VHH binders against F-box protein At4g00755. Designs and how they scored, part 14

Target 1, 377 residues: F-box protein At4g00755, of Arabidopsis thaliana (Mouse-ear cress) (q8lg03)
Amino acid sequence: MDFVNNLDTDTSLSILSCLDDPSDIVRASAVSRSWRQFVVKYSLSKNLCLKLFHQLSNVDHIIETSNDRNGESSEAGSSSLMDTRLLEKEHRAFALLARGCMSSPIESCIADAIRASSTDNYPVESILNTLEKRDRIGRTPSYWSSTGQHKTTVPESLLYKLIGDLCLITEVSIHPFQAYFQRGHPIYSSHYVRFRLGHEKDNSPHYNNSQDKKGEPGKSSIESNYVWTYTSQEFSMAQENRLQSFQLPEPVLCIGGYLLVEFLGRVQTQEMDGQYYICVSHVKVEGRSLAKSFRVENVDDNGKFGLKVLSYNDPKKMEEMDAEAGQDMDAEAGQSQLRNLEQLLNLLHRHPLDVVDYVWPDESDDEYAESEDEAEP
Key: E = the ipSAE of ESMFold2; O = the ipSAE of OpenDDE; V2 = 0.75 times the mean of E and O plus 0.25 times the DockQ between their complexes.

## First folded at step 4 (VHH)

Design A30 (framework vhh_etentamig_d1; at its last look DockQ between E and O 0.02; V2 from the best seeds 0.00; counts 0 for: pae E 16.9 > 2, framework grips, placed apart)
Fold by OpenDDE, look of step 5:
Structure A30 (fold): chain B 377 residues (1-377), chain A 120 residues (1-120)
Amino acid sequence: as target 1 above (377 residues)
Amino acid sequence: EVQLLESGGGLVQPGGSLRLSCAASGFTFSRYDMSWVRQAPGKGPEWVSGISMSGGSTYYADSVKGRFTISRDNSKNTLYLQMNSLRAEDTAVYYCAKHYDSSGDYFDYRGQGTLVTVSS
């Protein structure tokens, strides 16, 4: 029974508005032409996406790439036809977004480590080490370390770039570092961790002559260049040498592709100086990337942005195609990581570390000459 | 490299006075707030006193207020702590600390410290 055709509009809207899964709206739009027209006319995909992801309220306009414009003959159709085309465009984009949020694989969403609020021994104890899963590379410890503080209340933060402008983040994992080379093997955790998601401020030189916004005293230089659209609760972190997973209360759509990890409350002092440090061996961010389908363009000072659709292909099919193509590209991805390692090695080689040749004393084989005691007759 | 070198510590009787000095190098001394912190045996570090970049503002812990005076000479890259009316509870290693920024909330560098012992 086609209730959309048999019920009044308000009743039909009430029924379809009870759908809490965007995929169900997409399925509803696939039932019949009349259902699709209804879903499109009343922007049900958009409305549900906005309900689930409030950050999408800042979508100013949708941008489609010209290749998917197969049939739009430039005929100056009536205002009504233009409105219908816009609604169709919105439906396609938000339906794709909904599909991406539901079907994109859960993967690591960190693309790069951008900046730490502090670093004790740069570059040896850099934020870059947090991209490595291991707390050791060969014989060298791999971790980020904050500078030392006397106050436990001094926070630290790590800023990361995500793999896409749109990422649905579900979980962040942190591995506090245990200094196995220090007496007592202290674990330099924090009491709490908090997460922020957001975008970079458009540094477009808008000649707004407003000279005087001195950044609020105490916001780290990192916070001044970013707009945080989400801030999590404080999660308790255990003083344990393990990867600890912090699940967000709900999946959060990051627009702009930046994550800030905040460490609150220092726990462990270093014996040598009595200062509190925070050290992290690894950070992992898990979620669904929409980077293959969407790009964020022209984020203004109000946080409004253009949503660019890159492709209407199923993100899952694109991954299957990339997985098939990646069987051949395993050779090139290895070279890019090797190049980054070579660049790091070249940076390390440009500082002549005086390799003090620790001449390991050759354990001279004391050949105990067995003195043959000549037994006299 | 940032270096902070404390001096002037020693043994003093209760009620005595000492003047600590901290020689700073490797950074623009006049652009940073500076502090003294101390650590007594078996205790955590304690903030003692702070001074603004210009020396125009000085701050003291309640435990040392009225007895200690922080000062700086930016022309000499030197921080000072005049300690008067010393008490047994003032016995600690005293450290010069550089503030990270003008917020005054935290330190990025600390010296090796100088021992002050107040004993009869």
Scores: ipSAE 0.000, ipTM 0.285, lowest interface PAE 13.0, mean pLDDT 81
Fold by ESMFold2, look of step 5:
Structure A30 (fold): chain B 377 residues (1-377), chain A 120 residues (1-120)
Amino acid sequence: as target 1 above (377 residues)
Amino acid sequence: EVQLLESGGGLVQPGGSLRLSCAASGFTFSRYDMSWVRQAPGKGPEWVSGISMSGGSTYYADSVKGRFTISRDNSKNTLYLQMNSLRAEDTAVYYCAKHYDSSGDYFDYRGQGTLVTVSS
């Protein structure tokens, strides 16, 4: 019996939201083809992803590797058949995306340190030192330093490339540098830190060079070449020599793979010149990289992009084959379908239709105004 | 408590010489490697020179090699830096630094430093 063909969307959604009983999950696996057809027809995987991560509204097409296609040849046909193939393609991609966001291991996500808004004693005190967790290597201190400023309100920033074009970020950690070689062992942290996630403009090698502005390539390149689609709240930094972790209120999906760390409000002067500095010994970013499954193609001026699927990993392969070894094929297929449905139901319970807008506040432009009242401490 | 007292700085013309001293107390001086670190106005600290606990090995930054000579007298708990052929870029506050014997080559200094000014 095909329940989903006989029920309206409101009733089907009510039934789906009630599936937290093990007996209902077992029963759903017996009807898994009809539930799959329902999920595909009403775009439930796509809509869930859009509710969780509003940046995905900018996906304008899905690109599949032909080796991963399921034997279908020819895109032609009636408009209703083309709609069915589009819905199936979207379902496959967004279901994989949702699964990656729930089940990939939390790991360090920085691939490279790109540039800082300023650097004292370049290259010795450059952003590259922030990838090293220690505050010295041999006899040499290991930290990034800004240039000095007489005003406390001049911000600084560090730009990093993440592992892959699609990363779910959960936490950023920062270790301020304590100048163990200066009298009083001062700590050159900032009052606040803020994080931005986004993508490079004109994501083509022909368009991304630094010749657009001469004389200020670091700061000018950051301001002119990146688009920030997420901006966090300001987090207070303690003036303490320890790794300080800033958990994002909810995990954030970064499209395009760039992180900007902004330091707001200078605290500590250097005794010799009376200028304020910001110095950082380590930056760590943790999250779930989807680099094995996805690539972002060609972000345009409106933020639209192609989502390329590199591989549709089997759920048991994604779990490193821990628990699913030793099951027969029919039992594992049924258990995999139940697990996908259970994961979707857990997402719906944790993130109901209205919660996605709550998780993604548009706070980026409001936080900058507070940093200028510290001009003269 | 560890105490390091730098002295011997002053005003010199380019090409001149100065000798810096650092009197150490509050620790067994002969058990520790020592260094000189300098900090110019508007710049971060720069390691200048280092010397092993026995005085048998000396190390120099490329910017001062051949012009500066580090030495120590363990009987007087004193570290020295002879600076010859001084240049305007050597203008800085000079600090002596005690190395720690834990995992890494890191410095601790608590002195006021001694100012060297080289007018070009």
Scores: ipSAE 0.000, ipTM 0.202, lowest interface PAE 16.9, mean pLDDT 72
Fold by ESMFold2-Fast, scan of step 4:
Structure A30 (fold): chain B 377 residues (1-377), chain A 120 residues (1-120)
Amino acid sequence: as target 1 above (377 residues)
Amino acid sequence: EVQLLESGGGLVQPGGSLRLSCAASGFTFSRYDMSWVRQAPGKGPEWVSGISMSGGSTYYADSVKGRFTISRDNSKNTLYLQMNSLRAEDTAVYYCAKHYDSSGDYFDYRGQGTLVTVSS
């Protein structure tokens, strides 16, 4: 693979910019020194991240906390040297970020329940009950209940803190509460559910500091303290006693680590008072938390933030660095005929992270002579 | 913490009347369906009557329909059973019961009971 040296910059950039897997960009950077320099110079890892998640254009600066081999001092140097160091820092950070978003394990992402828009019979029917997959504790029902309302149009919401400041959310699941202790077993739910992802406002007390904030009279503290950067469609809620999963149309990157669940359109009145209630026994969020690798600092009112890298010690990234060291000479010596994206991807796929590629003498398979008709009469 | 205290039982002649009361505490009374269950000497428990949260729906065993009336006062956390035209076969300990699962008439708590004796 030498097309970076043999083709013009525009053609090489066009080909490499078609890579959509962060592992392929890392493998491309392992082909040769020239390929690595090209990947770094043209910010291919950063460009892939921006292609996948446009919100990452709001990364104002990158902070590396390791004082080891990648613990670079901000020492005085030439402009060209400083520019090169910045590009290499961006390459490392965005390559790790892209891999985290694509390859981190899917896990339960709620760290804490923060507040509800309203709560009936506090603290017995609080949002805290939604953290566990149960509708009872022994003989006692376990659920969150809103206060009662005569109007079906009054919305309710539940606010959660996610694991980490940077989390890729794939799915939110809601279990409506069925009052099994009431005749008719009514389900106190909503017609629709909608999800928002966002961060604390710059002038808000931080969640970790547990500080009180004075709100404006008549305003929800949720609306005054948070900025919502993503709002989902309204999903229809089936009126059924089961955990209902709402897959987001595409994974959403949450910067700041807050999720709001909104319930719209009240369905069920309580016989005792004729008022509409919304009750939930469980809320579950699935996604890829990047908390082990990243922190988000100083999200401003324009959405700009500092990306803090905590660790490059991802086992998959270590395997890629080992693969890079092993491929540098051998890959450069071969595959000079590869010229298009499909051939490039085939070459990169010859080096999977968990497989060793062994070359053996050709054994002829009777592939051409095999019958290919899978349809039988 | 859940407590049900029945009262109003006693000795009564056939054809007489009694009103039973049940004072509830330790749970949100107004959110639960409630029932009366009785146990006659030497017999198993028998469900007598049930009432929904608001009192808008009431249910009776065939043996007591037209004679007994169940009611509740959610402001006082109290359940009532008005018993008219009492018969010797109505002799039993009467228990106030909190529903655990209304579909199966399952109860997670009943009180200490109050004895109703119909003579002869």
Scores: ipSAE 0.053, ipTM 0.549, lowest interface PAE 6.6, mean pLDDT 77
ESMFold2 (binder alone), look of step 5: mean pLDDT 84; pTM 0.854

Design A31 (framework vhh_7uia_1)
Fold by ESMFold2-Fast, scan of step 4:
Structure A31 (fold): chain B 377 residues (1-377), chain A 119 residues (1-119)
Amino acid sequence: as target 1 above (377 residues)
Amino acid sequence: QLQLVETGGGLVKPGGSLRLSCVVSGFTFSRYDMAWVRQAPGKELEWVSSISSRGGYTYYEDSVKGRFTISTDNAKNTLYLQMSSLKPEDTAVYYCATHLDYGDYEDYWGQGTQVTVSS
């Protein structure tokens, strides 16, 4: 039924504004010229995106890298033609963005580890160890450790770069570290974990920091260098040696590509020094990366940014642009290989014979928890 | 019931000093680790400094180290933050916190105290 031609504007807008699936809006725009013009004129794709992610109102301008699109947008015309071209550009960008947010596959979204709030015994116990799903390399333990503190109230944090500047985050998983080589096998964790998503406060001054060795303790506070646009609830951390998954109540769009994991409330002291430590063996982030379709440029202190569309129709162009931006999967794989080599060199240098007696049988946390629950009526 | 009342904020020029006070009631003050947290306009809450329940250990955010000093007077149930060499970037509402599991912002009471560093 062609209700756009047969109903008044308000009635048609009411019906079409009920569409909450980007594919339905795309299908509506394909029905006829009048439907397409209606979808474009009333900014239905943009309105859907703003309904889902209000921070997208901070898109200051849209940059298209398509040669044909750029030629059209540079054409001199009347104000009404300029408005129509702007609306069409917005429709294309926000339709692609909505599709990406709703339909892109869920994948692992950490590109790199940046730094920790503190690191004990650097570089052996660095944040870099959290990128791999393991708690040991041969006989040598693999984890990140904070420095010791006498108070429970001092927070710790781990900072990560996400794959791309625009990433929809659904879940963060944390594996606390159990010191199987210490008496009592303590788990060095926190009572709560909280997640922040945001961007660099100024990208230019931090170019030198990106050239620094990853995982090295920072010289300035994380907060002075980053702007956090999203802060999660505090999730309770179970004091168990297992990967714990924290699903965000709603998927969160990260503009700028940075994730901070905050550990709140220290739980476990080390017997040797009486100090509280927080240790993590693995951090995993799942979401929908939009890196192949979008980049974010010039995020200001008010959160305004340029949305750059890499390509609508050419996966090869998107891959080429990812390579040029240094977001290449091969470059990421190379960085992971270099990180593994550095860890292996540390293992070879520090002879693992010292921990051979501390290699314990793997235990299922689920079986231990069930046994414990049965023992505690 | 736990109550915290922050005072001592005001307008100060860059390089100036202020002393913030937090009067605590409804619990045994010396049993709790205490913290100062601030919120700048349009920003998230930022931890500034902490002090142990007995006043023996102090911790500071890197940007305030050497400029701010946290202290307690257990007899008066009062937490202090002595701020020196103030910068425009220190402009924020400062809140007192008294929670063993830091990060529970529901433990903050009152309106905080406003610190404005004008250029």
Scores: ipSAE 0.000, ipTM 0.086, lowest interface PAE 23.7, mean pLDDT 72

Design A32 (framework vhh_enristomig; at its last look DockQ between E and O 0.02; V2 from the best seeds 0.00; counts 0 for: pae E 15.6 > 2, placed apart)
Fold by OpenDDE, look of step 5:
Structure A32 (fold): chain B 377 residues (1-377), chain A 118 residues (1-118)
Amino acid sequence: as target 1 above (377 residues)
Amino acid sequence: EVQLLESGGGEVQPGGSLRLSCAASGFTFSRYDISWYRQAPGKQREWVSTIYSGGSTNYAESVKGRFTISRDNAKNTLYLQMSSLRAEDTAVYYCATHEYSSGYEDYWGQGTLVTVKP
């Protein structure tokens, strides 16, 4: 029984609006032409996406790549046809987005380490080390270290770029560093960690409004260049030498592809100087990337942005195709080589060539004094 | 004004137990994390334990399994139950609160001396 055709519009809308799974909306749109038309007409995919991810309320418009325009005959159809085309476009985009948010594989979402709020021995103790899972590379410790502070309340932060402009983040993991080379093997953790997700401020030259809003003296220079659309609760971090996982209360859609890890409350002092440090050996971010399907364009000062659809292909199929294509390209070898080169360069910078003057031991000519012991008769 | 007052310090034999208290005033005690630190003679101050506002706890490795931090929010009091005390536990013990929201200030008590002697 096609209840969409037999029920009044309000009842049908009420029923279909009870669907909380985006996949069910897609399935509903696949039931019949009438069901699809209903789902499209009332923007059910969009509405569900907005309900699940409030950040999508800032979608100003949808941009499709020209290759999928095969069906739009340029005929100046009536305003009603244009509206229908727009609704169809929205349905396709938000259905894809919903599918991506639900079905894309959970993967590591860090593309790059951008900046630390401070670094004690740069570049040796750089944020780049947090991309390495190991706390040592060969004989060299691998970790990021903050500068020392006398106050425990001075926060630190690590800024990362995510692999896509749209990423659904589910979990962040942090490995506090244990200084195994120091007496007592101190673990330089924080009491709490907090996460922010957001985008870079559009540095479009038009905001030459010269008012040097002297950023409030307490906001780290990092915060001034980014808009944070999500701020997590404070998570307690154990003073333990292990990867600690912090699950977000709900999956969070990051728009713009930046993550800030904030460390709150210093725990451990260094014996040499009595100052508190925060040290991290590894940071991991897990979630679902939509980078293959979507791009964010033209984020304005109000946070409004264009949602560009790159492909309507199944992200999972694209990953399978990339996995098949990636068997041929040793591309992981290249990035690993570049990281190894940077590490090598960092190693080379750590060893000042103390020209140990190899004082070649002068081969002292041991003159064998032949003591002619005159055997007296 | 934030005030922290430690008490319960004294002399104890190795293997003994002692309970420290910290009376807090001048802030909403239940909303903030509160910690124990200690400073041994000639050594730097070290973190011992924290009880968070949510009730979770954390300990330095050196005191895990021997010390228990707790709080009574109704009494605005922090406790540290110390057991299996060792000579290396000899220190002045300080209560501290870490207010992250109120201007990044640390507040400390005057400390209480714990001496573990044979």
Scores: ipSAE 0.016, ipTM 0.343, lowest interface PAE 7.0, mean pLDDT 81
Fold by ESMFold2-Fast, scan of step 4:
Formats: sequence, structure tokens, C-alpha cells
Structure A32 (fold): chain B 377 residues (1-377), chain A 118 residues (1-118)
Amino acid sequence: as target 1 above (377 residues)
Amino acid sequence: EVQLLESGGGEVQPGGSLRLSCAASGFTFSRYDISWYRQAPGKQREWVSTIYSGGSTNYAESVKGRFTISRDNAKNTLYLQMSSLRAEDTAVYYCATHEYSSGYEDYWGQGTLVTVKP
């Protein structure tokens, strides 16, 4: 059954325009040549993607890499008109984007910690400590700490690089830090947390930023280097020593690969100096990375960007990309091990209270615990 | 049929200026990314500048600050304003559309010669 041939154009367009899910448009394009040509001609995949993700109205151009063999093979000889081929390219790109947003696996999306708005006792209490799910290494506490402030209204922020230039973010989780070594076991947190997603500013000296050490206070402010295209609601933070998950009301497409976590409203003063601090032991981000299919190049400070398509599901290319991703995962595991060793060496050597005994339950202990061993022969 | 026709080339002295034009027909000009390329004697073609359908522009490092690419979508015409010309800018200049699709050919004009004589 092919209703595109049996109904007038307006009726067919009305029916197909009722599809609310980009994946439904992609499936419709697979039914027959007539359906595909109709979907392509009326830009249905593009129009639906623009409806769901308003940031996609800022696509300046689309570039397909020379390695897209399956897309090339399926389209060979299908059109002699340049305009038709442009529409087909747009259809391919937006259809792939829709598939990625709907079917890519949900995974941890933080690639690296970049900067904090402030850091107390650098490098011991740096943002790098938030990358691992722990609040201590042995007897030495592990957390990020802001500098002290007398006003409750001074915000703090943590900046992260995501694993892809294009990521659909679903959830951000924050673990406040409880100072188990201080009287009263205070939790140095904020009343609210807010999330921003965006990209590096046009003319940003990104290559010069590579000369700065990771987690070190940078020479430039975050505001001078980044453009924020999405800002979440303010989520209420419970004043509890646990990983707190904040689900975004709708998944958000991050274009440019940067996440800012903002902490608003200081809660806890330190007894010694009477100043307010914000401390965090862990930050986790969940979402769907489109890094295997897309790259983004931001072209101005108004949100315009180029969309680069890397693959249209070529089995040979997929195997090569999976092998490369596996090597990257091994490198990430190696980096985690190196961070753990460096943190252990630096924190243990600098900690003046290593003789003090504390016994605190930590929810993260379950992840490090071995399975129950049989104690009997 | 798709056609691109360059014009505006000629002889200029170092430090001079020229404006190149490219008249396009046979496709919906406003929807395409369009580039200027050049080929000097004995060299491969090199990219000079692109103006994207969305309006952003990009330039080769060698011409940045000296050349300005622009388009008139109502006239289906691409322009390259060249200033502070150098002997190294001597080349045949081509406008080209890039489909950016694997397996499809770019459309090229016939070229227009720019000679910077000392």
C-alpha cells in the first residue's frame, strides 16, 4: 500500500506531517521510493527535527565525509538535479540525527573537567576530584571546594567537556560533599543547581587554553570563552550526603560539547573562618552521544554551526570506529588510573591529619566492594 | 543545466584591488555553499574562501583580512573583493559549488585570470 500515489499532495502531506517522532519519518522514508521521494521533497525529517530541537535552525551548512559509502551507494544514479541532491543530503543528515537521538545508547557523557569558577587549596581541592565517584581516597577526603565567601548570593560553577560535539543530555547528577572530619559533619552545598549547555565562543583561543593545566584556575573567565545556548530551570538541592539526580524535563541537544554546572545560594559556613563554601565530590552526566555520526564546527557567536556527517551506518566503517572507540575507552581507563595515583600521592603527602581515625558510611563503597567471598572451606 | 561563469579578472599592480563575480544558473543558488578556488601556474588548486548558505564565511589564512567573499541571492551572483594584492595572488580563480556528498562531482566555472604584475 502506497497512499502517496493514491492521494493528492496536500492530503499526503497532512498525514505525514502528523508524525510527531523523527524516527517515524525515517521509517516512513523506508517504505517505498515514492514515500522516500515525498519525505525528501517536502523536507519532513528536517522540519520535524527543527520542531523538536530549535537550535537546529542555526545549522549553517552540512558536510558529508568522503567515507560515507552506504549513503553513496543507495543514492547513486537516483537524481541528475542539483537541487534534488541537496534535499537528499539534508534528508540523510537529519534522518541520521533523528536515529541518533532516539536509538544511541545512554552513557556517561563527561570527557574531561575544564575549570571551576574558583578553587580553594589548588590543586588538592580541584574540579578533577569530581570525575570519580568517591568522597575520599583512603583516609584523605576527595572533593572540589570553592573559595570562601561572606555573601550567600555569590554563585560558583564547574565546567566540563562532553564526549561529543553533539550530545543529547537527559540527566545530571551531583554529589554534595559532607565534611566528615569537621565537628557537626557539615554539608557544603547550595540551595539550587542550574545547568547550561553550549560551545566555545568564536575567536576563542581554545588552542591556547591547552597550555593551561587541567583543573587549574584559568587566565580567562568562563564568560569570555563560551556561549550558552541552553539554560535549565533551577533545581532544588537536598542537603544530604548522597548522589542527587536531576532529570531534564525534556532531553536537550547540546551543540558544541560543553556543560556548565552552576551552584546558587550558599548554605553552610565553616566554623573556623565564618565563610560560606560550596564543595562537590562527584558530577555525572548521562545522555546519548552522537560522536560516532557527527562533528560540529561553531562558526559564530550567534549559535550558527556546521554539521559534519561521519557515517551512515557502513558496516566496515562501524567496525573501524568501534575499534577506535575501544582504544579511546582504554585510554580513558588509563587516564582514570593515572588521576587516582596522582591524587593519592599528592593528597596523602599533603594531608596533615592522616593519623585521625574516621569511620563513615559512603554510598560509593558498594561500587568498590568485592563480591561476598565464601569464608568457609 | 548547472552553470557558473566567472568574470572580473585582469592585470593589477601590487597593492591593487579587483572584484571578481560569478554568475550562477540552473540551481537554487541561495541554498548552496559556494567557494572560490585558485590555481597558480605549476600548482594544485587551492581553496580561497567559502560563503555558506546560512551566511557565514571562511577564508584561507593567506587571504584573510585582504579578501572578502559575499553573495547576492536575488541576482544569483557570488563576489570576491580582493585588496592589497600580491604577486603570490596571481592565479586563475574559479567559483565552485560543493555538494559535500560522497560520489558526486563539484560544479566548477571556467575561471578568470588574475595577474599581479610588479
Scores: ipSAE 0.204, ipTM 0.665, lowest interface PAE 4.6, mean pLDDT 76
Fold by ESMFold2, look of step 5:
Structure A32 (fold): chain B 377 residues (1-377), chain A 118 residues (1-118)
Amino acid sequence: as target 1 above (377 residues)
Amino acid sequence: EVQLLESGGGEVQPGGSLRLSCAASGFTFSRYDISWYRQAPGKQREWVSTIYSGGSTNYAESVKGRFTISRDNAKNTLYLQMSSLRAEDTAVYYCATHEYSSGYEDYWGQGTLVTVKP
């Protein structure tokens, strides 16, 4: 009857008004079988996730692995039974997602540097240098540089891949580069910075095989190959040699795992050529990664995608287990060592075999002292 | 040990032409970007033009279309062909390069005077 349907709706609205925290719905579903069935039947986990992160309306389907399912299957062939199993699958996935978004630890989320809109002295001054916190390796500067421009209004951008296809991003930090080796020690920051989050258009290995080599200048590749579903306000950037942190107004769920940093308004000319440059020594992004629990599959032209669940284990427990094993720390150390070696090789490519001569030029003449001994008087 | 030596300056009438040279030594010239700068009496030094190690060039707006920078890597020499000279082009002209591999060092020539007389 109409009253039974309206009661279910009115009851759901009453429950929704009492559930203002994802933890409450997760607790309720864990404590009572009757309450869990209610939460599943009325999609309360999914609806709460959509309230918090509207981007999740683009989940088209959920793909489960057999890894964490204790699989006693039921026989399919009823539309009512299939609907029930769909709702249970959605509940499991969205409950896990809500838990990950609220309770996963905050960490650095950049996995790789992909491309800059321009790069001076490629590959030596490439975007790859921004992955490390330092502005030098020994006595060699470490930074990304744009090419020079005569107009202050030409923007630049840096493209990064995040550590996972689903990351909840809270903060982006940028360290502009100060040319400590130039007269006046100029800082090549920009007036403003803006952030975009999004995905590759195809998200396919075949599509990725046609991409430019990492670190090559490629403004058209960025504009052609990525869809940006979030664009921040412009943030004012100080012309100061420090890590500058930009809090997003609200945490943003990035689907597809890409960050674009846009630099707007050039400030500083290089004395050597009188052109404006933008130079950056480090970019860091902080957030909560869901990479151990989820993958994003097959983002289509409408932004719809498959949400693949890799594991239903507690995200906090999975993170604790990985940290105790020490495997994440060893992998990061190895990746940092490889980046250091790549930077050294880039330096040697630019200045092969004669770099040492420039460090220690020849001194002037040696002098000898001679003495005579007369032993016999 | 790095040396830059400018030559070719002198007096010229408005609308005239001059060619400046900068002889370079003490470094691998072909690997470095190299620039012309100028300084009029009582003014700050200003950038004029750069030729990059790859051969591309750029110019200040005040000289674009009138000045041409070039290099001869076999002779370790930088050139500035100046035409349609104006009174405001009167300055001491310097060549310069910036070395990065051992830390930052600025290298400047001693300059050559260009005087455009009315």
Scores: ipSAE 0.005, ipTM 0.143, lowest interface PAE 15.6, mean pLDDT 73
ESMFold2 (binder alone), look of step 5: mean pLDDT 82; pTM 0.826

